# Designs tried in a protein design chat: VHH binders against Phosphatidylinositide 4-phosphatase SAC2 (inpp5f). Part 2

Target 1, 352 residues: Phosphatidylinositide 4-phosphatase SAC2 (inpp5f), of Danio rerio (Zebrafish) (Brachydanio rerio) (a8e7c5r167to518)
Amino acid sequence: YKIFMDSDSFYYSLTYDLTNTVQRQGELGKSDQPLWKRVDDRFFWNKHMIKDLVDLQAPQVDFWVIPIIQGFVQVEELVVNYNESSDEERSSPETPLQEPTCVDDIHPRFTVALISRRSRHRAGMRYKRRGVDTDGHVANYVETEQLIHVHSHTLSFVQTRGSVPVFWSQAGYRYNPRPRIEKGERETMPYFASHFEKEVETYKKLVIINLVDQNGREKIIGDAYLKQVLLYNNPNLTYVSFDFHEHCRGMKFENVQTLTDAIYDIITDMRWAWVDQAGVICQQEGIFRVNCMDCLDRTNVVQAAIARVIMEQQLKKLGVMPPEQPLPLKCYRIYQVMWANNGDTISRQYAG
Key: E = the ipSAE of ESMFold2; O = the ipSAE of OpenDDE; V2 = 0.75 times the mean of E and O plus 0.25 times the DockQ between their complexes.

## First folded at step 1 (VHH)

Design b4 (framework vhh_h_nbbcii10_fgla; at its last look DockQ between E and O 0.10; V2 from the best seeds 0.00; counts 0 for: pae E 13.6 > 2, placed apart)
Fold by OpenDDE, look of step 2:
Structure b4 (fold): chain B 352 residues (1-352), chain A 127 residues (1-127)
Amino acid sequence: as target 1 above (352 residues)
Amino acid sequence: QVQLVESGGGLVQPGGSLRLSCAASGFTFSYSSTYSLGWFRQAPGQGLEAVAAISGSGGSTYYADSVKGRFTISRDNSKNTLYLQMNSLRAEDTAVYYCAAGRYWLTELRPSEFDYWGQGTLVTVSS
């Protein structure tokens, strides 16, 4: 359910915990506790708003307290059909862009849901909120979960985004102003460590995908990030740098495949959450933490690309897709729209 | 092949309004959000000037100081079209306006950051 109509940024459910992943829900198990007591606090956006209700300590209030997330939710039904037309006709300015639909009862179907939940910590506009704070919270932290439901199976793959966890800022409000480091390496170390200790506690292992430019104005932030990773020296952190600007210049977004191919084994080894009627089949053993400077457009594309690889693997495991074929074009288009909408929504939220 | 086609230019009196459109083909706005869309203008005898830009997601915008508060850049994914609403037009706004697309929301808004350009549409502000 969308609770606020003005921005399409706030979501709640009376029957489902939008603050927790499928995997976390499994770990929590069945509970008689009210929903708001079981939520992931990071994503409980309206926690401060319900403080007075909670302070009443009245059992009758429990069902009135509905956790709300700030973020994005979209659900789509996809149909596996490989008999699809090419994209060339949709690029014509004379042809209205229509959202692709996959409707064919003869072919396998599956439901996809995309859920992004934004951290309530350090919420604010992008130019005012960068880096890490003294509590180990980073700007624009978002957990994104891709869900697949087919028959009695529910599969989940979770990624995160967040600002580079050093003290840095960008002065001005114009076209991505020059970044600057605000604190030295030594001073930053304990806060960097604090951030990642919490992350490792939550997700076990982290694969950092740093999309910050390796040259130019952004380089200083990338260098600072790498330096902290090296100083921290945690075996549960893997660091991958990919210069998105260099590889995808000229709107060559397909070149993101260079990254996904390079980390393919890591993606595969990470696995995903898989639950059926009998219980947990497998768990996701780590997460990708993807960032650029603002953790918006570039980050969204890379997360989508990784999620696509996972989706294809999942659907093949489920027998929904044949092993030698990619996602059908119409399904892929719907998938792209979902992730684009996700990116747009998160961007608007971060912009204010 | 990416193509950009501007429209909506013309003669307008000072204080008037125009809305420019840029129809994009060869790529789809809704498929990615990493690209930048922008409007540039070139007045007679002057160099190319950035007017406004928007990220592919629409979450980030830029305006030149000279047009801030008067011009609004927007996009419609369903139409794959970029717009520039120009209000309170001045004589100094007279120029050929170009639609551009390319790269990502990076550090500087420069013509070199854009890979694709339209042919331009003339806007003349005169009494």
Scores: ipSAE 0.018, ipTM 0.309, lowest interface PAE 6.5, mean pLDDT 88
Fold by ESMFold2-Fast, scan of step 1:
Structure b4 (fold): chain B 352 residues (1-352), chain A 127 residues (1-127)
Amino acid sequence: as target 1 above (352 residues)
Amino acid sequence: QVQLVESGGGLVQPGGSLRLSCAASGFTFSYSSTYSLGWFRQAPGQGLEAVAAISGSGGSTYYADSVKGRFTISRDNSKNTLYLQMNSLRAEDTAVYYCAAGRYWLTELRPSEFDYWGQGTLVTVSS
């Protein structure tokens, strides 16, 4: 597939549906319908063009509309080579340094792609009002899909992020804005329920990862969220709270391993989508829904850590990585940069 | 294309203050930031030691015990610049100060964890 960038934030493809995950594309089956009629409406940013073309009685409208997403796309080909990542290898007198070959047929290769799809709902609401609206849409909603491709195999793992789905706001004209709850629990429940009913219909089961501080200014939002989840009492929702500041003090972001270790069984049980030339091998059985209040860094770091656990499981299952070794350091560094670019792009879309 | 350029070093008397700046090019500071940023220092013939570091959002900072309460690290994403405000300077603060950018997140605050380095700026604290 070939993916084009129309600007720093908009992406399209003539042949691939960027609005749908690999799993959703499989669920739609084979179709002779134009691409734009099969897309996921949440991520179909040029949808308004359909109505205008129909109203103008434009001929061949089915061939003129190419679906565009807003978000992020990055694709990398990686080589599993443990010798390249060693500082000791670089100092070795046995390793030839003159005219190094970049072609290595003996080491496994895989493609990793990262696609983030920003919801078109509430795309213009950057100011003051966060949370859920009366249509059940949440601010800052993004679906992120990590793809692994090896030979005929395509594997996919999907996560979502979005604002805490209660009615809350934060004043934009203060340097230390204090969040406020706008509606009580009873008034909130229909819209909270609407949001999660749509999410459950789409993703089956949700594991909520709440990164809002358990202390200080953010506590009011975290408390409201937990209370609403408990009151809603949906067996398809699992709620996990992680005190990011407590565990990741002093720039020790590697301490998110405390979280991934604690939820390792949940990560593993969720599985991933897996398709080969014979068809669907496996499906993802749920989704992580990660949120913070105001620090987009936290959400991105946690999603990257979860996705890395999944990727290592996938690569070991495919025989691309040995079962007893981690990802080579060089591959891991490229992976970290991909996720960092993802986080940077999403933040720019919401901050200005 | 990634380049870090330090400025603001010089000769200062004990008890004085200096503000170091690090201008970044070839990558952009943002709210989420792709890079952890820090300051290291090295006296001639000595090893590099961490002075201060700041996370992408600016929400997490680190300071060496020897400088804590005297130095303040900050970043200005609009200017693509990292700062180190140095107060109550001591003779032992005399060193070449380096600006550094590291991985998406740091596993530890060691020089080997930082992929991009500035050329350094000399700070001399002397009577």
Scores: ipSAE 0.000, ipTM 0.348, lowest interface PAE 11.0, mean pLDDT 76
Fold by ESMFold2, look of step 2:
Structure b4 (fold): chain B 352 residues (1-352), chain A 127 residues (1-127)
Amino acid sequence: as target 1 above (352 residues)
Amino acid sequence: QVQLVESGGGLVQPGGSLRLSCAASGFTFSYSSTYSLGWFRQAPGQGLEAVAAISGSGGSTYYADSVKGRFTISRDNSKNTLYLQMNSLRAEDTAVYYCAAGRYWLTELRPSEFDYWGQGTLVTVSS
């Protein structure tokens, strides 16, 4: 597949529907219809710019319309090589970093890609930057798909992030403002339900990973979320909380492993989409929905950690990675950079 | 290209206060999940010591035990500036102070995990 970037924020492909996951594309089946007729509407950013062309209802105009997403795309080819040098040591601020240059073509290779799709429904500065709106849409909603390609196999794992779906705000950016709940529990219930009804229709099961602090300024938001989950009482929602700042105090982000270890069976049972030449081998059985207050830093770290667990399982299942080894260090560094670039891009789009 | 420039260093008596600033150019400090910012210091004849650090969105902070309760790290993303408020200064705080930025999720606050560095600003605490 061929992907074109119009800017740092907007992406399109002439032949591939960037709005849909591998799994959703499989569910749609084969068709000669133009790409724009099969899109996921949530992520179809140029819909309104082409309204006059769509209204013509002419078959030939359909092939001129190319769907565009806002989000992030990065693709890397990796080599599984445990013998690479790590002589890029730092000793002082006057010594710049050096990158290793060793590559060996006889080692197994795979492609990894990230595709993040930002929902168009909370675009523009006139929308609230936090919480849910009266249409059931949440701020900073992003679907992130991690793809693995090896020979004829395409594997896909999808996660979502989005603001806590209650009515709340955090005033201005001048300092660390205190969050406020804007509507009561009763008033919020139908809008919370509206949001998750759409989510359950799309993904069937959701595992909520709430990273909001259990103490201090954020507690009011975390409490409101849990109360709404309990009131909604849907068996397709699983609620998990992880106090990110408590466990990762002093910027000890390796302690996210505490979370992934605790939910390892849930991650494993989620599985992933797997497609080859013969068709669909398996599908992802639900989705992780991860949030912190703004769905940026903490969310990105946790999503990367969950996706790493899945990627290692995928690579071991394909025989690309030995079953008793972690990722090679160079592969892991590139993986970290990909997820860091994802988080930075999402943050800039949110702030803009 | 990215540059970090420190300011606010100088001579101060024990018990005094200073506010260090670090201005960044070549990238913005907007809501980015990838950049952690920190202050390091180096006393004469010693290695670099991590003093304080703050995560990309400002939600997580670190302070060395020797400065906890006396120093405060903060960031102003609209001014693209990192700050270190230093109160109740002691002679032991005398050092060259560096600001630094890193793009990865840090497992340790080692100098090798930060990609961008300032040239340093001298803080002298003496009577």
Scores: ipSAE 0.000, ipTM 0.332, lowest interface PAE 13.6, mean pLDDT 78
ESMFold2 (binder alone), look of step 2: mean pLDDT 81; pTM 0.834

Design b5 (from b1 with E103L G104E W106G E107S L108P L109W P110Y S111L Y113D E114A; framework vhh_h_nbbcii10_fgla)
Fold by ESMFold2-Fast, scan of step 1:
Structure b5 (fold): chain B 352 residues (1-352), chain A 128 residues (1-128)
Amino acid sequence: as target 1 above (352 residues)
Amino acid sequence: QVQLVESGGGLVQPGGSLRLSCAASGFTFSYSSTYSLGWFRQAPGQGLEAVAAISGSGGSTYYADSVKGRFTISRDNSKNTLYLQMNSLRAEDTAVYYCAADLEYGSPWYLEDAFDYWGQGTLVTVSS
């Protein structure tokens, strides 16, 4: 599918619905309806254009409405070549000479696509008030889908991120601001519940990964979140906290391995969406909802680490990756750059 | 505008069964977890006791130890009605039974103060 970038961070396709995951597209089934009638409303940024075209009685409204998302799209083809990942130490990593006309038929290849979809709700400038609003929408809500394509196989894994869904705020300006809880547990519950009811309706089961620091200034938000989750008592929610003691430590990939090792069974049980030419092979059973307070880098690093575990399981199932070896270092470097670009793009969209 | 109206109470012999109904108005039953629904009772000369509760989502239920295995709480969203099926009734089950709703909290339902809306009550008498 051809994907176009209209302006900074806006993406569209004439033939593919960028607003829906592979799994949601399968759930909608085959339809003669135009793309814009099938879209996920949360990610349909040019929705208001439909009303204007209908009001004008345009004879071919379906021709003129192309769904646009705000977020991130990157697609890369990766080659599994262990000869380039020699045990011999390289003094500096060099990009191998690319042969523009030579196709490597010796080594397996796969396509990785990363699509992040920013919710149109709560879109705009950075707010002093974060968290959940009275409509049940949360600040900084993004759905991220990682796609793997090999021959006729398409595999998809989806995660979400968003603000802690309580009523909280943090004053801006030139000082180190202290976050505040704006409403008590009873006052918060209808809106907290509204958010998670919508999430459960869409994704069925949620594993909450709370990255809010358990000490210092962030603790008040983390404590409020845990208390609200416990009071809400929804069996479709699983709560996991990962405590970042130091900013630099929390941003190291090896430190996030402690988390992914601890939740490995949860990651594996969640599975992924898998489609081939004959139809649906399997479904993703739930979703990770990852949050932090003011450090968007933590969320991105954790989502990348979880998505990497899934990708390795997918590639082993497809026979693209041996069961006893990680991917070549070059593959991980490209993968890390893709996820870094994703994080940088989302951060700019929310920071202004 | 939220109103709960109980029905189905009456005289029953020990070992018998009764089904209580609670018709709700002013809000609509759904699988939303913004609310929980419950049954409480007050026996003559005693305080209010939680009997059973059901969450708005996930199908979570609570039962007091004294009624566990004998009573079943259920709801019908199409009729906007909460039910309490009472089996193997005992003399000590004699009480006024109240339907209650918490539209803001949803949990924990084992606390009487967690429920903001209450019905008028229906009397259940278990005697020979």
Scores: ipSAE 0.000, ipTM 0.100, lowest interface PAE 21.8, mean pLDDT 75

Design b6 (framework vhh_h_nbbcii10_fgla)
Fold by ESMFold2-Fast, scan of step 1:
Structure b6 (fold): chain B 352 residues (1-352), chain A 126 residues (1-126)
Amino acid sequence: as target 1 above (352 residues)
Amino acid sequence: QVQLVESGGGLVQPGGSLRLSCAASGFTFSYSSTYSLGWFRQAPGQGLEAVAAISGSGGSTYYADSVKGRFTISRDNSKNTLYLQMNSLRAEDTAVYYCAAKPYDFYGEWSEYDYWGQGTLVTVSS
């Protein structure tokens, strides 16, 4: 399939439905519904074109409208190579340029793709009401899908991010705006429940990873979130709190390992979507919903770490990586750049 | 699957009132409801017109300009039922009224709705 960038951060494909994950496409694949009924409405940014064509009684609307997402797409081909050059201590710009570029059929290869889909709901609300609205939509909602392709195998792992789904805002002060809760627990519950009922119907089970600070200014939001989760009491929700400032000063990878090690069994039990030429092999059993105050920097780092754990499990299962070794350093560097680009792009979209 | 059944239609004099009901199955109007619901009508010889819509949470409503101040949309989570209270009825309100449902956010556009009832006829005539 070919994926095109129509402007900064808008993407489309003539042959692939970018609005749906691999797993959702599999669920819809045999449908007789027209294209505009099959696309995921949350991520269908040019939906108004479909409506206009339908209103005009256009007979073949699916030939006229190409679904466009807003978000991020990057695709890389990686080679699994553990040769001795990967262990060299040289990291200086003065290092002699002697990296070989010969074709090597000995080493396994895989394609990794990263797709982020920004919800069309609640766009453009910077410094206004955050959190959940009266329709159950949350600010800064993004679905991120990591794809691995090897030969005939396509594997997919999906995570979401979004604002804490209570009614909250940040004061319009230039200096250090403080978050404020706008509604009480009882008044909030119908909208909080509406958001999570939609999420449960789409993803079945949710593991909430709350990265809001447990001390200081952010505490009021974290406390409100936990209280609302407990009052809601939905068995399909698992709540995990991680004090990002305490453990991840300087944003080093080893600090995030504390979290991924603690939830390793949850990550492994969630599994991933797996499709080959014969059909569906496995399905993802739930989703991580990651949040911080802005759903940007901290969220991106944590999602990248979780997605890396899944990718290494996938590659080992496919026989692309040895079971006793981590991802080669050269592959990891490219992977880090991909996720950094994802975070930067989402941040720019949020800022306007 | 989601099914919608309308009731309460009939003949009424101009200036009168009528209450339509829509019984829903396949989902709940409690906190677990994920569906926005709406009322649409089709007058004889005319296209489908949006009348009113209510969000899944019940917190947001929409009304067409032609019915604002006269019609009220509501839902009863204990009965899985959507209502349309129609007051100050006019001859122009004569139509088949349809109950419809869509997941997530609500709109006045009929093309957004996936599930439809069979319709109930409302005739306003002297």
Scores: ipSAE 0.000, ipTM 0.103, lowest interface PAE 21.0, mean pLDDT 76

Design b7 (framework vhh_h_nbbcii10_fgla)
Fold by ESMFold2-Fast, scan of step 1:
Structure b7 (fold): chain B 352 residues (1-352), chain A 128 residues (1-128)
Amino acid sequence: as target 1 above (352 residues)
Amino acid sequence: QVQLVESGGGLVQPGGSLRLSCAASGFTFDYSSSYALGWFRQAPGQGLEAVAAISWSGGYTYYADSVKGRFTISRDNSKNTLYLQMNSLRAEDTAVYYCAAEDYYLPGTWDSRDFDYWGQGTLVTVSS
């Protein structure tokens, strides 16, 4: 299991399907199909090579085509050690001369991996490509998977983000472009429905977390989204609106906890994917679809907060984290850096 | 109590360089704070103009077309300081430069009215 980075934004593996979540890989099961026939098409960035290789009658196409994703990958090993000082300013730098000791074996360990997969559909500058298109694809669509690995156990939790799936735009290359609704509810519905029908087929149930500002310039987009959700009336959709600007303005970051506390039962009921050597133990029963107007910094903050709640539940269930005590501060610092790097990478892919 | 204090302004010859700093107090620049930061300027007899912005994560930067390739915005979260490196300065860059912070920022929807906290400004004069 090796993951390679071809450039700052493209990742591949010779042996692992980076286009599919752990749960989707399990759903595909044991297959003699070549890897490229089993990939998730949405995240298969070098798919065009398939046609060329087939046209050339390449004899071992499954060995020649390595699926590449665009997005983010980071893997960290964390040690649960409550003796760590919060003031580690003067700690010794890590050195290759340090030898592992048996003392490290008394502390629980777990691996956290974070994988973000950018959709190959609707690629482009965020200033120009907004909302949903006539194929039912949305701008800025990213699937983010958080993996926990402990001994033989692999646990996975998946979230998505993407543009509000109505027809909307902003003026081109100027300061403070004003957002506009380009189509009414009637004209929008076939494409809105197409998007969510695909999402429900893939993820079963969706909890929409709408972070669009409920006042000012963003309100027109937020209002259009809510109206379209209500008109669509799909029982597999749950809609949650959170005024991120109002609740986090001039306050400490801890106010994101207001949202996670309010939806705690929804988070817990969604569960997570859990696989061991014997097979599938548990499945994720839905997905959060988180959006703001540009689906960048606000979305990353909220997804990180939800993913942290899930991670703590997973670690407590595995006996890695005590039921009545949070993780050591060092673990949270590394975890927060991972999620910040995820947000930075996604943001750079949409900058310009 | 958020406070921003600019420094580094002054007289510089055309083609020269200046580095502006903005020291913040009352909040931290770490990724848990969610504050986005920007530089705005006001030239004599002109309105307020956006120059550069950096998101709370540092992953997104924005530049006015007039300064792209010449100016670089950066933040140092350990020092609670925002920087603007200005290279290849022109007479048209003469303005009072303001540091601004907001607790929320959408890349591509930058507006001075969205920024909650402002410094007093530092004068940059590009003249021979």
Scores: ipSAE 0.000, ipTM 0.175, lowest interface PAE 17.5, mean pLDDT 76

Design b8 (framework vhh_h_nbbcii10_fgla)
Fold by ESMFold2-Fast, scan of step 1:
Parts: sequence; structure tokens; C-alpha cells
Structure b8 (fold): chain B 352 residues (1-352), chain A 126 residues (1-126)
Amino acid sequence: as target 1 above (352 residues)
Amino acid sequence: QVQLVESGGGLVQPGGSLRLSCAASGFTFDYSSSYALGWFRQAPGQGLEAVAAISWSGGYTYYADSVKGRFTISRDNSKNTLYLQMNSLRAEDTAVYYCAASTFGLYYRSKNYDYWGQGTLVTVSS
């Protein structure tokens, strides 16, 4: 199968449902229904074509409608080869290879794929219109899925990002305008609850990672979010605050390890979706919902760090990665480029 | 090749203290290994229950409600050893205590632990 890219970061496939995660596809089962009838409506950007075709009473409508997502897709094949490090000075001495036929014949291989799906709700909203709306939809909502494929095994880990789900705004015409809360907690609660009820229905349990600065102009949004979470009091929500300004000042991304170390148990308890030719082996139990205010780079860096922890656990479980050694530097370079491309693409989609 | 060996069990009076140790061999307690470590117990005629666990970073710990505030889990990576400090012991703490390691991370569910010790008996009685 082939994945095609159209202008403005739209993606489609003739044979694969890009709107659904591996786990949701398994839940739907194998159906005689055409692809477009099984899609996740949130990410079905050309849904209007179905209405138009039905309204025109077009025959064989299922032949003409291929689901299109807006977001990001990248697929890479990686070889676990320590002798081919991109940084030879940092390479530790390795046990000599025994009886190799060629490099590729003796080294484990895996495919990593990254798919980001931008919600069609709130698409094209102006920058000053942030947060949650009266339909319970949030600005800048994206679902990101990381896939690992080894032989017959497909493993998937999903995260989401989106605006803080309160009513807030920020003037788009001034440099660094101060954010404002537009509604009080009582007025906000029905819409906040609507958003999280939908999220819990879809993902079962949510771990909120709030990256809004705890000091300065962003504090008002972080305070409003925490207060609303506490008032809502849903046992399916876990709230984690990480002061990005204090820990990652100047975008020193290595400091994100402080966060992933701190939430390591939450990451591992969440698990991942795992499917082989015989069926489902395990399911992901919940989702991370990561947010910042207006610095999209923070969210991408944090999601990449969490996804890396999951990838390493998956590869160790499959025997592709040694339990006491990191991946070759070349693998991490490719992985970092994939996640950087993801972040850049999403940032461009938010920018007018 | 991975082996866990518990020690420090025995008879202790109610209100007393005891420290359990778990010596690991075949792997190291460092950040590169990603091993979470835990203590589980099984009382006579009961199922296996989680007591305490500590993440590979040491930044996260889990404690069962029944032991919270009384027990402290710790790890010494230089000695490749896990500890459980048990204070204010009660008759209900009588059980065989097992040390376990997980290649995933911190878990309070026994099914997620890959390696297990043989167990050490703790009896709290007068």
C-alpha cells in the first residue's frame, strides 16, 4: 500500500484507515463495510464529499471516497547496528561479531511509523480564540500514534495534545499579549465536563500533562486548569504539572528526562497496543493529554520523550534491543528527525 | 542468569521493626537497565499482594494502603540491593515476602514482574 501527500500536509491511503489507531481498528473488527463508513469522524477531513455524493445519489459511493487526514505521516526502517554509529568517539567497545554473513544478515531490524491526526473541529479558528468551545471541542487538538513493526508484530502507542479546556483568549495583534480567562468555573464546568466525558469515552483514562509555566503571564491559565480539574473530580483523570520554564530553560531538551523519570511508572502502567497475526496480545490502558499555552515545541518535545521510553520498552520486550544498552546513535538520530518533522508540521498547521 | 535472594526475615513482636534485603545478581541497579523493583507478600491461605515498589529512577514509589507510613522501600545501586524497612509491625503483616524485578517499570501488579526471589518468612507474634 502507498500513503500519498497532498498540499498543506493532507495524507491518504487507498487500503489503510489513517483515521483510526491500530487499537480502534481492532475494536471495529473486519467489516464488509467500505473504509469511509468505519472512519473516526474527528479526523475525517473530506467528510463533506460523502454528503455531496449521497445528495447527488451517486452510484457506488464507496468507490469515490478515500478518507483524508490532515497532519503528519513518516515511516522509517531502522537497523540495530552498533558498529555503524554516527558518533564513533562516543561508541562503547562492543563484543566482536561472530560469524557474520553480512551486516544486515546479523542485525535486528524494525519499522517505526509516526502518524499525527489533526481534529477537523475548531480547524481554521483564529489564534485569539483558544480553549474549549460550547460544543466541548478544544483548539489545536491532535492525536499522535507511534507504531513499531517487527515481523508479524505491530505495536502502537497513542498520545493527544490540545488547548487547555477552559474559556480563554489572547489578543492576536500584539507581541506577547497576556491571556485572559473569559468565563468563571461554574459557567465553564458543563463544557469542560463535555470535553473530558468525550475523552474518557474514547481513551478510558487520561493523564493530563500540563506544561504551562507556573510563573509569569501563563500562570493564570495553569491555575484555572488545575482548579477546574479539582472541581470536576473525575477519578479517570490524573493531573501532572511540569514547570517547563524551571526545568527546560532555553529549550535544553535533555532536561525532559526529569519528567519522564518522574512519570516512568505511569508510562509503563499505561502499556501499549500489541497485535500479531493471531490477534490482540494487549491494549493501551489510557492516554497522555499534553498541553502548553502557545509554545508548541514544549508539547512535541515531551511527547517525543514519552514515546521514546515506550519504544525502548517495546523493543526490549521483542528482543530487538538489549536490556542493558541503548539503541545505536544512528537510530536515535533518525528517530529525533522524525519527531522534529512532526512538531514542525503541526506548528505550521496552527500558524495562519 | 538473573537471580534475586531475600534475607532479613524472622520472628518479631507487634510494634517491632524489621529490615528485609534483596540481593540481585545477573543485572545491575542502574538507569541503563530500566528495572523497577518491588516487594510482594503472601499470607497463609491468601493470594499474592503488592506491598511496595520503587521505579528504576527512584523518583516514584508505591505503597499499599495497609503499609503506607509504616514501611519504606529503598535501593542501593552501589550494592545492587533492594530494602524494605518495616516499622510498627502488626500481626496482619505475617507473610512470606518476595522480592521481584520488572524490565518494564514500576508496577503494583504481580503479572508485570519478570524475575522473582524464593521468599522470606516474616512472623509478627508475641
Scores: ipSAE 0.000, ipTM 0.127, lowest interface PAE 17.5, mean pLDDT 76

Design b9 (framework vhh_h_nbbcii10_fgla)
Fold by ESMFold2-Fast, scan of step 1:
Structure b9 (fold): chain B 352 residues (1-352), chain A 127 residues (1-127)
Amino acid sequence: as target 1 above (352 residues)
Amino acid sequence: QVQLVESGGGLVQPGGSLRLSCAASGFTFDYSSSYALGWFRQAPGQGLEAVAAISWSGGYTYYADSVKGRFTISRDNSKNTLYLQMNSLRAEDTAVYYCAAQRYGEWFTDSHAYDYWGQGTLVTVSS
């Protein structure tokens, strides 16, 4: 529960495994193993220290290695109060877990946390091709988990993002450079399949949301992706394309409602992880894998919209929010800022 | 610390053209800054309305229906400047034009999403 920022975009906790979702922690079961032996290797940024400490025969190495993720962490304590003014200035910075304040017991309260975990694979390969590599790893891979905590209940919803998993490239130094496909469909398939086999093993089912523009210069990447998905023909994959140029003119949050309304049954059927003191109540049945070509702000907007639908369902089931009302405006604004901070942080990591 | 300064407004005849500029200081337009940028206007006796916006990457643009095909938004990251090229101007384009920047997302038409605002520049379209 205590989460610390070690440096720009690096986070750790002495007591909590930031590399694993709530659901993956539950799947590991009871274990007396030290934290670092249980972590998800994809997000274990200081993994190299373990080899050095073991090689040096450091005493009680289990006490010296604290898993560090690169990504984003923000935690907010929210009060459901419909009488508060929207004119109040926001003051919800990206900081470590805050101390509880004196609270009103009349209004329902909940904690929302947002954790993004950047894959350590391909993170240092600025001059490598975009897309998928020969190890099946994709560029700019991030797992984002949204957590809701109320009393003894912890609820979690996870999404991923990453590059379109074909072999493609574009110049890094030019504004709006045209993308190129580097390999044909046959040459691509083993690596495309490797990527999705790993994803299916981890998440069971994937709903692909492709935000690549269906017209103009991005069409070549979108066409290649769809063709590869069709050729791969895996029943655990569902493919959804959404044309932002046509449907989300003005990029208002409500404009993304067209997409969330269209996939509402898919969102609801996916469910979420739900744990209380008695154990596991519910599990998430798959994940959304969201991508765009060169504009990460689109991906963030879509993930935020999906996560909001899930959060409202969760809060209504917990009795924290009335079934016929949206979030109070103050809560919504803090939530919007949290997701915007997430997007900004990921964009900086991608650009660096 | 962060400041946006508009320029290029003035009096123009119907059918004329103007180019508005917005110079930023206290932050940079490079890829690492993640600022989406927009133009809003307020006509006499009317509320604030979104005119055009451009994403932090420059890959996505928005235009109000009333200005589509006449106005073009662009950004020059090397000059730290946002532009609005206004062609075929009409009397109804008369307004104070504001430059705005949002670091937190891509909510192009939501004025409340924008963190930083310029002081405005007056555009008057009359014969």
Scores: ipSAE 0.000, ipTM 0.140, lowest interface PAE 17.2, mean pLDDT 76

